# Ledger of designs, part 32: VH-VL binders against Peroxisomal protein 2

Target 1, 213 residues: Peroxisomal protein 2, of Schizosaccharomyces pombe (o74758)
Amino acid sequence: MTHNTMLQRFNGLLEPTHLYIVSVVAYSACNRPDKISGIAKEAMEHVGPSIYPKLREALVKSSPLVGFPRTINSLREMTTNIPPPFPDEFARAADADIDTGKRGKIYFEKTYGKVTQRVLRSMQSSSLDLANIALDYAYGKVLSFNEVVSPLETSLMIIAALVPQDVNPQLRGHLKGALNHGATKEQVMSARNIALEISKECGIQFKGDIETL
Key: E = the ipSAE of ESMFold2; O = the ipSAE of OpenDDE; V2 = 0.75 times the mean of E and O plus 0.25 times the DockQ between their complexes.

## First folded at step 17 (VH-VL; framework fv_cosibelimab)

Design A5 (from y2 with heavy chain L100I; at its last fold request DockQ between E and O 0.82; V2 from the best seeds 0.82)
Fold by OpenDDE, fold request of step 22:
Structure A5 (fold): chain C 213 residues (1-213), chain A 120 residues (1-120), chain B 112 residues (1-112)
Amino acid sequence: as target 1 above (213 residues)
Amino acid sequence: EVQLVQSGAEVKKPGSSVKVSCKASGYRFSDYAISWVRQAPGQGLEWMGVIIPIGGAANYAQKFQGRVTITADESTSTAYMELSSLRSEDTAVYYCARDIYWGYDYFDYWGQGTLVTVSS
Amino acid sequence: NFMLTQPHSVSESPGKTVTISCTRSSGSIADNYVQWYQQRPGSAPTTVIYEDNQRPSGVPDRFSGSIDSSSNSASLTISGLKTEDEADYYCQSYDSSNHEWVFGGGTKLTVL
């Protein structure tokens, strides 16, 4: 599916900015960095140069989920092939003066609501260290940062990152979690469906049906 | 259609062990947990434990800790509950249930139940 | 750790409304979701309410769930009572302190 087709299909359901965020992250998750700069260029043409920092940050924020190697390649491809309209910055410089662990905990609890403790227990059952790293680093230092990409956009990005990985339990949590961060059902499903289409395009083999709301 | 089909009724002597199976179908087995719940005759529901099929991570109610073992076989989409050192008080119908976790946390499908009778 | 307490039995005539309570002994009833299961005689339990007030597909809108923080209790309400509603009803909630599922003692609903 072309992005033009996607824009038409999801018109009124998902904003173009969010569509492009979902798209670049989904392709990144599929290890298709070759698609990133083209999408970014199209995004800048349709939305304006101001979308570039958001795409960059969305990819950065996806790194704990997608993995650093794929994210690095995606960002390298984007920044190499598109003259950045804005210089790269240390957007998180101010985080040095705050308790990001606390911020992450709050974000985590908002994401999972009343199922927070059970989700946490499940993570801990896999590894105590992993659970701590996920909370302190992934949620604390990365996902809860909202200066460039909003919590709503972050939720959509997370969905885009998870769908290609065929991890339904985690996806289930974040589909619902996105609603807690203000996303509409239409936005959530749009993000999911776009990511799914991209996954199929990339040749991702799913073990069965993909989780839905 | 989601289905949980359990093994047949068992009659056991005190001190022996019983292993009940729960075969899942109609969904991706690895995407959901399986909880075990028992019900003594004329009594209420009692949770025994849960397993996440991926990796076979199981948690047990304290009451049954050391006496119950819950396992899962992803290749056959089957969960198992083994209860050892059986006593008359263990006479009950044992249920498996699909336990939704992460985004949700409730039992949405139940097996038909397995009667285990412990008698001398 | 907490317990969930239900009345042993309730009864009402067809067409009327009945409410079954489920009281949590400690902590807040609002801290964790409450589920309700219906069990007809000789049958396995089925889910009628999940996450406090959500109905699964196929469950009629006569069934509703609610949470009352002031009384630290959940309630299952059945309106337009039918003979087929005669069953045992169990509330359930997750105890985060010991990571166990807790069931209420069950309530026998008799349709007169």
Scores: ipSAE 0.896, ipTM 0.938, lowest interface PAE 0.6, mean pLDDT 96
Fold by ESMFold2, look of step 17:
Structure A5 (fold): chain C 213 residues (1-213), chain A 120 residues (1-120), chain B 112 residues (1-112)
Amino acid sequence: as target 1 above (213 residues)
Amino acid sequence: EVQLVQSGAEVKKPGSSVKVSCKASGYRFSDYAISWVRQAPGQGLEWMGVIIPIGGAANYAQKFQGRVTITADESTSTAYMELSSLRSEDTAVYYCARDIYWGYDYFDYWGQGTLVTVSS
Amino acid sequence: NFMLTQPHSVSESPGKTVTISCTRSSGSIADNYVQWYQQRPGSAPTTVIYEDNQRPSGVPDRFSGSIDSSSNSASLTISGLKTEDEADYYCQSYDSSNHEWVFGGGTKLTVL
């Protein structure tokens, strides 16, 4: 059997919207922006044009994990090769009027539950400033904004971003954290396995086994 | 399979130091912390400290600060615990344990223990 | 600093059920996960319960853990007692204020 689409290749592992979110973020994390427009085209054909803003937001949300350079290139490839079906908007415009720091703290605590303080301490032991930036920026401004990409979809996206980076401690936390945001064990493992397969295709060299749930 | 194998029993004089090793196998050493726990004869478990191999960052129980040094060697997948200024009260079995630290809060594997006897 | 207090010993006949308590002296038992370790004579501890009520692979389902916020305690329950369950049992929890692991004093389980 030939597997020329993401849907055929990963049939039944995730619902299509989740599959496309995981796929574009995994390829972005692997520095393969050239793969993203084909996936976005497939997603629009199968799901419809409404998925385009979700893919854009998933890539934007991945930026604290993937890094701005790879995210910029991934979004440029998608926009250049598949013109946006809707005008671009500042999705977070209303955030100027809310306490995103509080929103981020609540999201962080939901992600980690009873282990929250030990995770926070681990980040603080690396750098107090890094821990504050992670809470205020990554969680506050980016990950806890869920008007376009839900908390469940965000958790699957995070897994896709982390697998190619070979960072088992942080991946371990987000595999479990995805359950706390409503993902099933099957959804979590599917996202992890899809991202791992994409990583291997992209030539990512792992120093050992990748964490599992 | 995950294993933690510790160095053999030691007999030490008061005022000296001891260094116990903990050789890890069956997993990627850098992905997990190693905690050290001791148990005096007939007594309970007492946590001494932990090391995260990435960066070699160690944290110690307040009781042992200044006397304990915990290190890790990624190239040999081995953690070490050194206790200085030994006293007879330091006679105990010393355990290492794999500490699954990010996202979880528990020890999942233990070494076999190392008896250290401090005798005048 | 908080303490975790366990009964010194418990005993029960084979086939019966025992419960070992673990009471936290200050702060809430519910704020941090509780683990339970079994230590048979002459052996290293092994984990029988983690994260309040989860069993590692290979631990039989007759071992269970629970949290009672009203008494500020955790419990290890062992049903269908077997002679191989004779051991010392320790609870453990994380002290977030001092960043240290705390063990209970231990409970000697005798199966007569």
Scores: ipSAE 0.804, ipTM 0.897, lowest interface PAE 1.0, mean pLDDT 93
ESMFold2 (binder alone), look of step 17: mean pLDDT 92; pTM 0.934
OpenDDE, look of step 17: ipSAE 0.880; ipTM 0.932
ESMFold2, fold request of step 22: ipSAE 0.722, 0.736, 0.752; ipTM 0.876, 0.883, 0.884
ESMFold2 (binder alone), fold request of step 22: mean pLDDT 92, 91, 92; pTM 0.934, 0.927, 0.935
OpenDDE, fold request of step 22: ipSAE 0.880, 0.887; ipTM 0.932, 0.935

Design A6 (from y2 with light chain D31R; at its last look DockQ between E and O 0.77; V2 from the best seeds 0.73)
Fold by OpenDDE, look of step 17:
Structure A6 (fold): chain C 213 residues (1-213), chain A 120 residues (1-120), chain B 112 residues (1-112)
Amino acid sequence: as target 1 above (213 residues)
Amino acid sequence: EVQLVQSGAEVKKPGSSVKVSCKASGYRFSDYAISWVRQAPGQGLEWMGVIIPIGGAANYAQKFQGRVTITADESTSTAYMELSSLRSEDTAVYYCARDLYWGYDYFDYWGQGTLVTVSS
Amino acid sequence: NFMLTQPHSVSESPGKTVTISCTRSSGSIARNYVQWYQQRPGSAPTTVIYEDNQRPSGVPDRFSGSIDSSSNSASLTISGLKTEDEADYYCQSYDSSNHEWVFGGGTKLTVL
């Protein structure tokens, strides 16, 4: 499906900016960096050059979920084949002066709401170290940073990252978590469905039904 | 359609063990946890423990710690609850329930129950 | 650790509205979701409310859930009471202090 077709299909349900964020992350998760530059170019033409840093940041934010190798390849594809409209910079430079762990905790608690402790327990039961790294690094340093990509956009990106991986338990949490960050049901489902379509396009084989709201 | 089908009624002697099975169908077994809940005659519901099928990690209520073992077989989509050192007070209907773990955690489907009678 | 306290029984006539309370002994009732299960005589429990006020598919909109932080209690409300609603109702919540599920003692609802 072309992005034009997607835009038409999800018109009024998902903003173009969000559609492109979801798309690039979904393709990255599918290990299809070859699709990233084309989508980014289209995004810049449709939305404007200002979307470029958002796409870049979305890919960066997806790294704890998608994995660094795929993210690196996706960003390489994007940055080498598309002249960046803005110079690269350390967007998180100011984070050196704040407690990112605290920021991450707040973001985590907002994401999972009343079930925060159950989610924590679930992760801790697998590995205390993993749970700690997830909170301090993934949520603290990466996902909770909101100066370029908003929490709502981050939630949609997370959905896009998880769908191709066929990880329904995690997807379940973040589908509902997106609502906690202000996404509408339509936006959440749109992000999910777009990621699902991209997954199918990429030949992802699912073990069964994909989690939904 | 999601279904949890449990094994049949058991009659056991004090001191023996019982193993109840819960076969799941209609969904991806590994995507959900299985909790066990019992109900003594005329009494309320009591949570016993839970298992996450993937990896087979189980947690137990403190009351049953050391006496209950919950396992899962992903190949057969079946969860098991084994209770040892049975007492008359263990006479109850035992239920398995699908547990939505990893965030939103509640029981949305229940087995039909298995009556375990402990009598000398 | 906490306990959930429910009234032993409630009764009401068909067509009326009944409310079943579930009071948490310690900690905030709002910190974790509360679920409600219906159990008809001789049957397994079924979920009627999850996450305080969400209704599963197939459950009539006559069933609703609420949380009152001031009284540290959850409530199940059944409007337009029907004879088929006669059952035991259990509230449930997660105890993060010991990582156990806690059930209320159950409430027997009789439709007069």
Scores: ipSAE 0.631, ipTM 0.868, lowest interface PAE 1.0, mean pLDDT 94
Fold by ESMFold2, look of step 17:
Structure A6 (fold): chain C 213 residues (1-213), chain A 120 residues (1-120), chain B 112 residues (1-112)
Amino acid sequence: as target 1 above (213 residues)
Amino acid sequence: EVQLVQSGAEVKKPGSSVKVSCKASGYRFSDYAISWVRQAPGQGLEWMGVIIPIGGAANYAQKFQGRVTITADESTSTAYMELSSLRSEDTAVYYCARDLYWGYDYFDYWGQGTLVTVSS
Amino acid sequence: NFMLTQPHSVSESPGKTVTISCTRSSGSIARNYVQWYQQRPGSAPTTVIYEDNQRPSGVPDRFSGSIDSSSNSASLTISGLKTEDEADYYCQSYDSSNHEWVFGGGTKLTVL
């Protein structure tokens, strides 16, 4: 059988705002921008127009994980087919006045806790330059900005971005990291399971079981 | 369901080398690291090194640097530890352990151990 | 570089509580997570505590872990001792400056 709405398909797994954030990011990561506007329309009808900026920011935040090309196409689909209910805004304009590198480091350390140095070492073993870019760009400029999408919502978004990519070590870290940012075990597992079901619908073939808490 | 099955006991002469295997099953081999730990008779546990199967990246304890080589074969889901220039002090049970190297600090599954005896 | 020091042996009666200490020689015990492994005679080690105080699934809640920064030590506490708890116990922590795992010397627990 086919499901008509995200709410019907995933009833009771997450509150609606979290469900829609996870859903749009999971489809974006699967390269299904054609799904984004329908989900955004459902979200606005059920939650109200205030969810639109959250969905836009969740997609923007996903760009270091999903990649710019898929993120561009997902945002274009949403913007073109659903007029924004509020004026577009340069959300990070005030970042020019702060040390985003420090904000990113604090966020990274919150995510990994006492395991921080071992995770950094593992990333550095791939490339010192990549590890620095991840800290300064992905964490500093993108993920640690929390004025629109909270740290908890960001963690659920990250899970949704990673599940379709079949990257269990990094997913493992962010499943645990979501708990450190205030998500419950139930919220984490729901986000993971929703993203997994969306991935299967999109034809993603996994090489094995996807990580759990 | 997760199992690490090691190769059988070995008797070796001083100056030779030994290669112990650790076959993993019940999970996707590339998602976890494999650490090697040894235990001499009546002694405690010593960490020897670790391998991440993706790319075959290995890291070794300083004590064993230059004598130990740890490798992995993704097609057979098997890790190997080779210790060269064996001495009587290398007589030990050698364990492999699954290492959650990203996001967590612990070994969650251990192999049964392989006794290596170095005798003149 | 640091060492983890454990008592060589501890003993206690069935039904009682025992605590095994693990003292870090330099740097703070709280800087890195501490794990605890149980090794029964003739068997491979198994994890009973990870990340200071967490239990893997299947480990009974009578096993608990704690950190005391003032004594620079970690502790494994086993309440309601059973004969099956008789084993060697090892603490472990990561040396982030040298990128190595460090084990304590081990403690033999005897249940009388």
Scores: ipSAE 0.791, ipTM 0.890, lowest interface PAE 1.1, mean pLDDT 93
ESMFold2 (binder alone), look of step 17: mean pLDDT 91; pTM 0.932

## First folded at step 18 (VH-VL; framework fv_cosibelimab)

Design B1 (from z5 with heavy chain L100I; at its last look DockQ between E and O 0.89; V2 from the best seeds 0.84)
Fold by OpenDDE, look of step 18:
Structure B1 (fold): chain C 213 residues (1-213), chain A 120 residues (1-120), chain B 112 residues (1-112)
Amino acid sequence: as target 1 above (213 residues)
Amino acid sequence: EVQLVQSGAEVKKPGSSVKVSCKASGYRFSDYAISWVRQAPGQGLEWMGVIIPIGGAANYAQKFQGRVTITADESTSTAYMELSSLRSEDTAVYYCARDIYWGYEYFDYWGQGTLVTVSS
Amino acid sequence: NFMLTQPHSVSESPGKTVTISCTRSSGSIADNYVQWYQQRPGSAPTTVIYEDNQRPSGVPDRFSGSIDSSSNSASLTISGLKTEDEADYYCQSYDSSNHEWVFGGGTKLTVL
C-alpha cells in the first residue's frame, strides 16, 4: 500500500503527521531502513519541514522497543538523505536538571492505569533488572520525554513498533494505554492497521491474529 | 470461537494427587494466561493460581503454595493444574479461565469445570 | 490484603431493577478494576461486567456496573429483570498487595 493510498484510507481517522510517524516506526521495526528517507521526504512535502524533528524523535523513542541496531540504521538512512538545513539536536539537554525516573513512573502509571501494579509485577517476575531498566530508562529517559513527540503520538508510535514484532500481550496493554493518553479508538486502530499493513508488506510472519481493541 | 475444555470428573482418596487439564482453542494460546479457580459445593469462587504459557511462569495463591502446580504445554495448547495431598475439603469443581494479562485484565472465558471428589 | 463482601441473597420481580453491592474491606475500591461474573445453576461462570462498567459482547445493556468511592463499593445493577437473570453473581478484583485475585462471597439473585 502506498502512502497516498494509506492517507486516503485513513483520512479523517488519523492525521497525516501521525500517519507518517506510525509509518517510519513500523518500517524501522520491520528492519526496512531503506523506506525511511522516502517517507520522510514525502512527509516534509505534505506536512512541511516541521515534521522532520518529529520523525527523528519518533524513531529515537522507538529504540527501546525496536532495538538500537534497527533504530540506528533507520536514523542513519534518514539523516544521510535529508537536506543539511535539518541538523541533529540534543533535545533532552534539559533532562539533566530533572528527575527522569519520576517522570517515567508517572508516564508508566498513566499508560497502564488501574492495571499498573499487575503489569509491573509481570515485568518484575521476568527480571527485576529488566523491570528497573524499563522504568528508569525506557519510560524515564525515552518515552516520557514529550517536548517533540506528544504522549498521544508516542502511544501511536509504540503501537507501530510492537505490531511488527508479533507481541500481542504487550500490544494489548499499549492499545488501551493509548486511550489513556487521549487517542481515540479510531486513531488507535488506524495506527494498528497501518502497522499491520506495513508488516505484511515487509513479509512479517505472524503466528496468528494480531491483538485489537 | 474461544473454548476451554477441561478433563472429566475425578474421584480421589485423601493424600493422593489430582491433575486436571484445560485444553484451549480458538485463539493464540501463548498470548493469554490461564487462571485456575475452584468452587466447593454450595460455596463461592476461590482463585488458586495463574500461568503464563510463555516460559511456564506460574503464580499461586498463598493458601495453595507448595501444594498446587500449574503447568502449560504450548504444543498442545493445554494447561494443567495438579493438587497434591488431597483432603476432603478439596472436594470442589475446578475451573480454568482465560486471564488477560499484560493488559486490562479479567477472566473472559471459562472452562466447563471439573468435579474432583476426595473421599476415603 | 482485602476482602470483598456481597449480600448473600437478593430477590426481585420481573421487570424491576436490582442492585448487588460489593464492598472492599481495605484500600480503595477504585484502585483496581472490578469484574462481575454470572453463574447459573449447574453452569460455569460467565463474565457480565469487566473493568468496572464494561460489558462483553452478548451481555445485554440491562447489566451495568458502577463504583462508589464514598462507600468503597462496586455495584452490579440489573434493570428490566428477567427470569433468566436468576443466578449467583460474584464480584472480583485484583489485590496488588499480594498479587492475588479476590472474589466476593457471591450473591444469589432470585427472580420472584
Scores: ipSAE 0.855, ipTM 0.926, lowest interface PAE 0.7, mean pLDDT 95
Fold by ESMFold2, look of step 18:
Structure B1 (fold): chain C 213 residues (1-213), chain A 120 residues (1-120), chain B 112 residues (1-112)
Amino acid sequence: as target 1 above (213 residues)
Amino acid sequence: EVQLVQSGAEVKKPGSSVKVSCKASGYRFSDYAISWVRQAPGQGLEWMGVIIPIGGAANYAQKFQGRVTITADESTSTAYMELSSLRSEDTAVYYCARDIYWGYEYFDYWGQGTLVTVSS
Amino acid sequence: NFMLTQPHSVSESPGKTVTISCTRSSGSIADNYVQWYQQRPGSAPTTVIYEDNQRPSGVPDRFSGSIDSSSNSASLTISGLKTEDEADYYCQSYDSSNHEWVFGGGTKLTVL
């Protein structure tokens, strides 16, 4: 049976590279690794083999949000069914020589701007240890690395990861944070709406309306 | 249509306590915080504290620490503010406000206010 | 541990422009967003400016907000004054050190 491509399905909502990043992360967050290889194949046909490392990095970056088990299965599905066109490398090898904690803090502050301290306080009131892990690990090691996937692209994938999880406060912060990383309102809302449609297809049940910009 | 509807006016004696309710509708109660603000007659606005309904986490202005308790009931979408050891200076209109607490810093909707009079 | 200081009152004729100041006593006014609330007699406050200079939907564009780092103050400017603008106005900002919201003392705007 012939199915609509992601590009046809979401015609004109995002440029192709952003569309494919958002799509693979949304399906991964919905625990649909079976969808990943088809999207990656379409992406390589439309954009070329250079998109493959971007999709891999977007999935890797999503792991603190999506969870390692779903991310592992999504990456295995992609790698097994679409052999990587380039050697797989430890992209963050050079991070051993830099202060990733500082890089993460700068990224966190750019994401939240003037409300940074209030967001940090909210995490600290839940757990001091969680707040430190979020800054040092999630932001420091994972999200602030932008040599493969840009800060704008990272923000769009974060939105895609969060929509299926039905976590409006955190989604709200990242919808706005994407603007701070250079996304337009149209790009932000498109990423949100694509992720929402994918979530509904995957059977995600929301407790109410999903946050908007 | 977001609404915050507060309980009715109360008259209290010094030394007693008052508990004001704030019932939210038109949105997912768990997605937003509720702040409490009071206004004595002819005076300005004074922030008292905030509650995040998820987990019932509250934080209080230093001036009211030890006298104020703010709670939330997710099942009824209702926040409560209780002020103890009332004095005549606590005569005020008490407001609840929806506090956008992640990624934003402002109040977008306010309750109608509850007059609490502390006399005699 | 800062205060926000506003003039007690301002007045101006219909059609003219007024500016209400909000001066922060310590630390930078630019460190946290400033909000402005309008309170008409007998009513609850409503937001007229958030995030320094943003207008909520339904607030006329004659309302504007600004930040002046040299005087460490925020300003609410109301142009084309109308009788309906007569109200009390409060600025507000977040105290990151004490984790508290701070309101200015309020300004009574009279339109004559």
Scores: ipSAE 0.790, ipTM 0.892, lowest interface PAE 1.1, mean pLDDT 93
ESMFold2 (binder alone), look of step 18: mean pLDDT 91; pTM 0.927

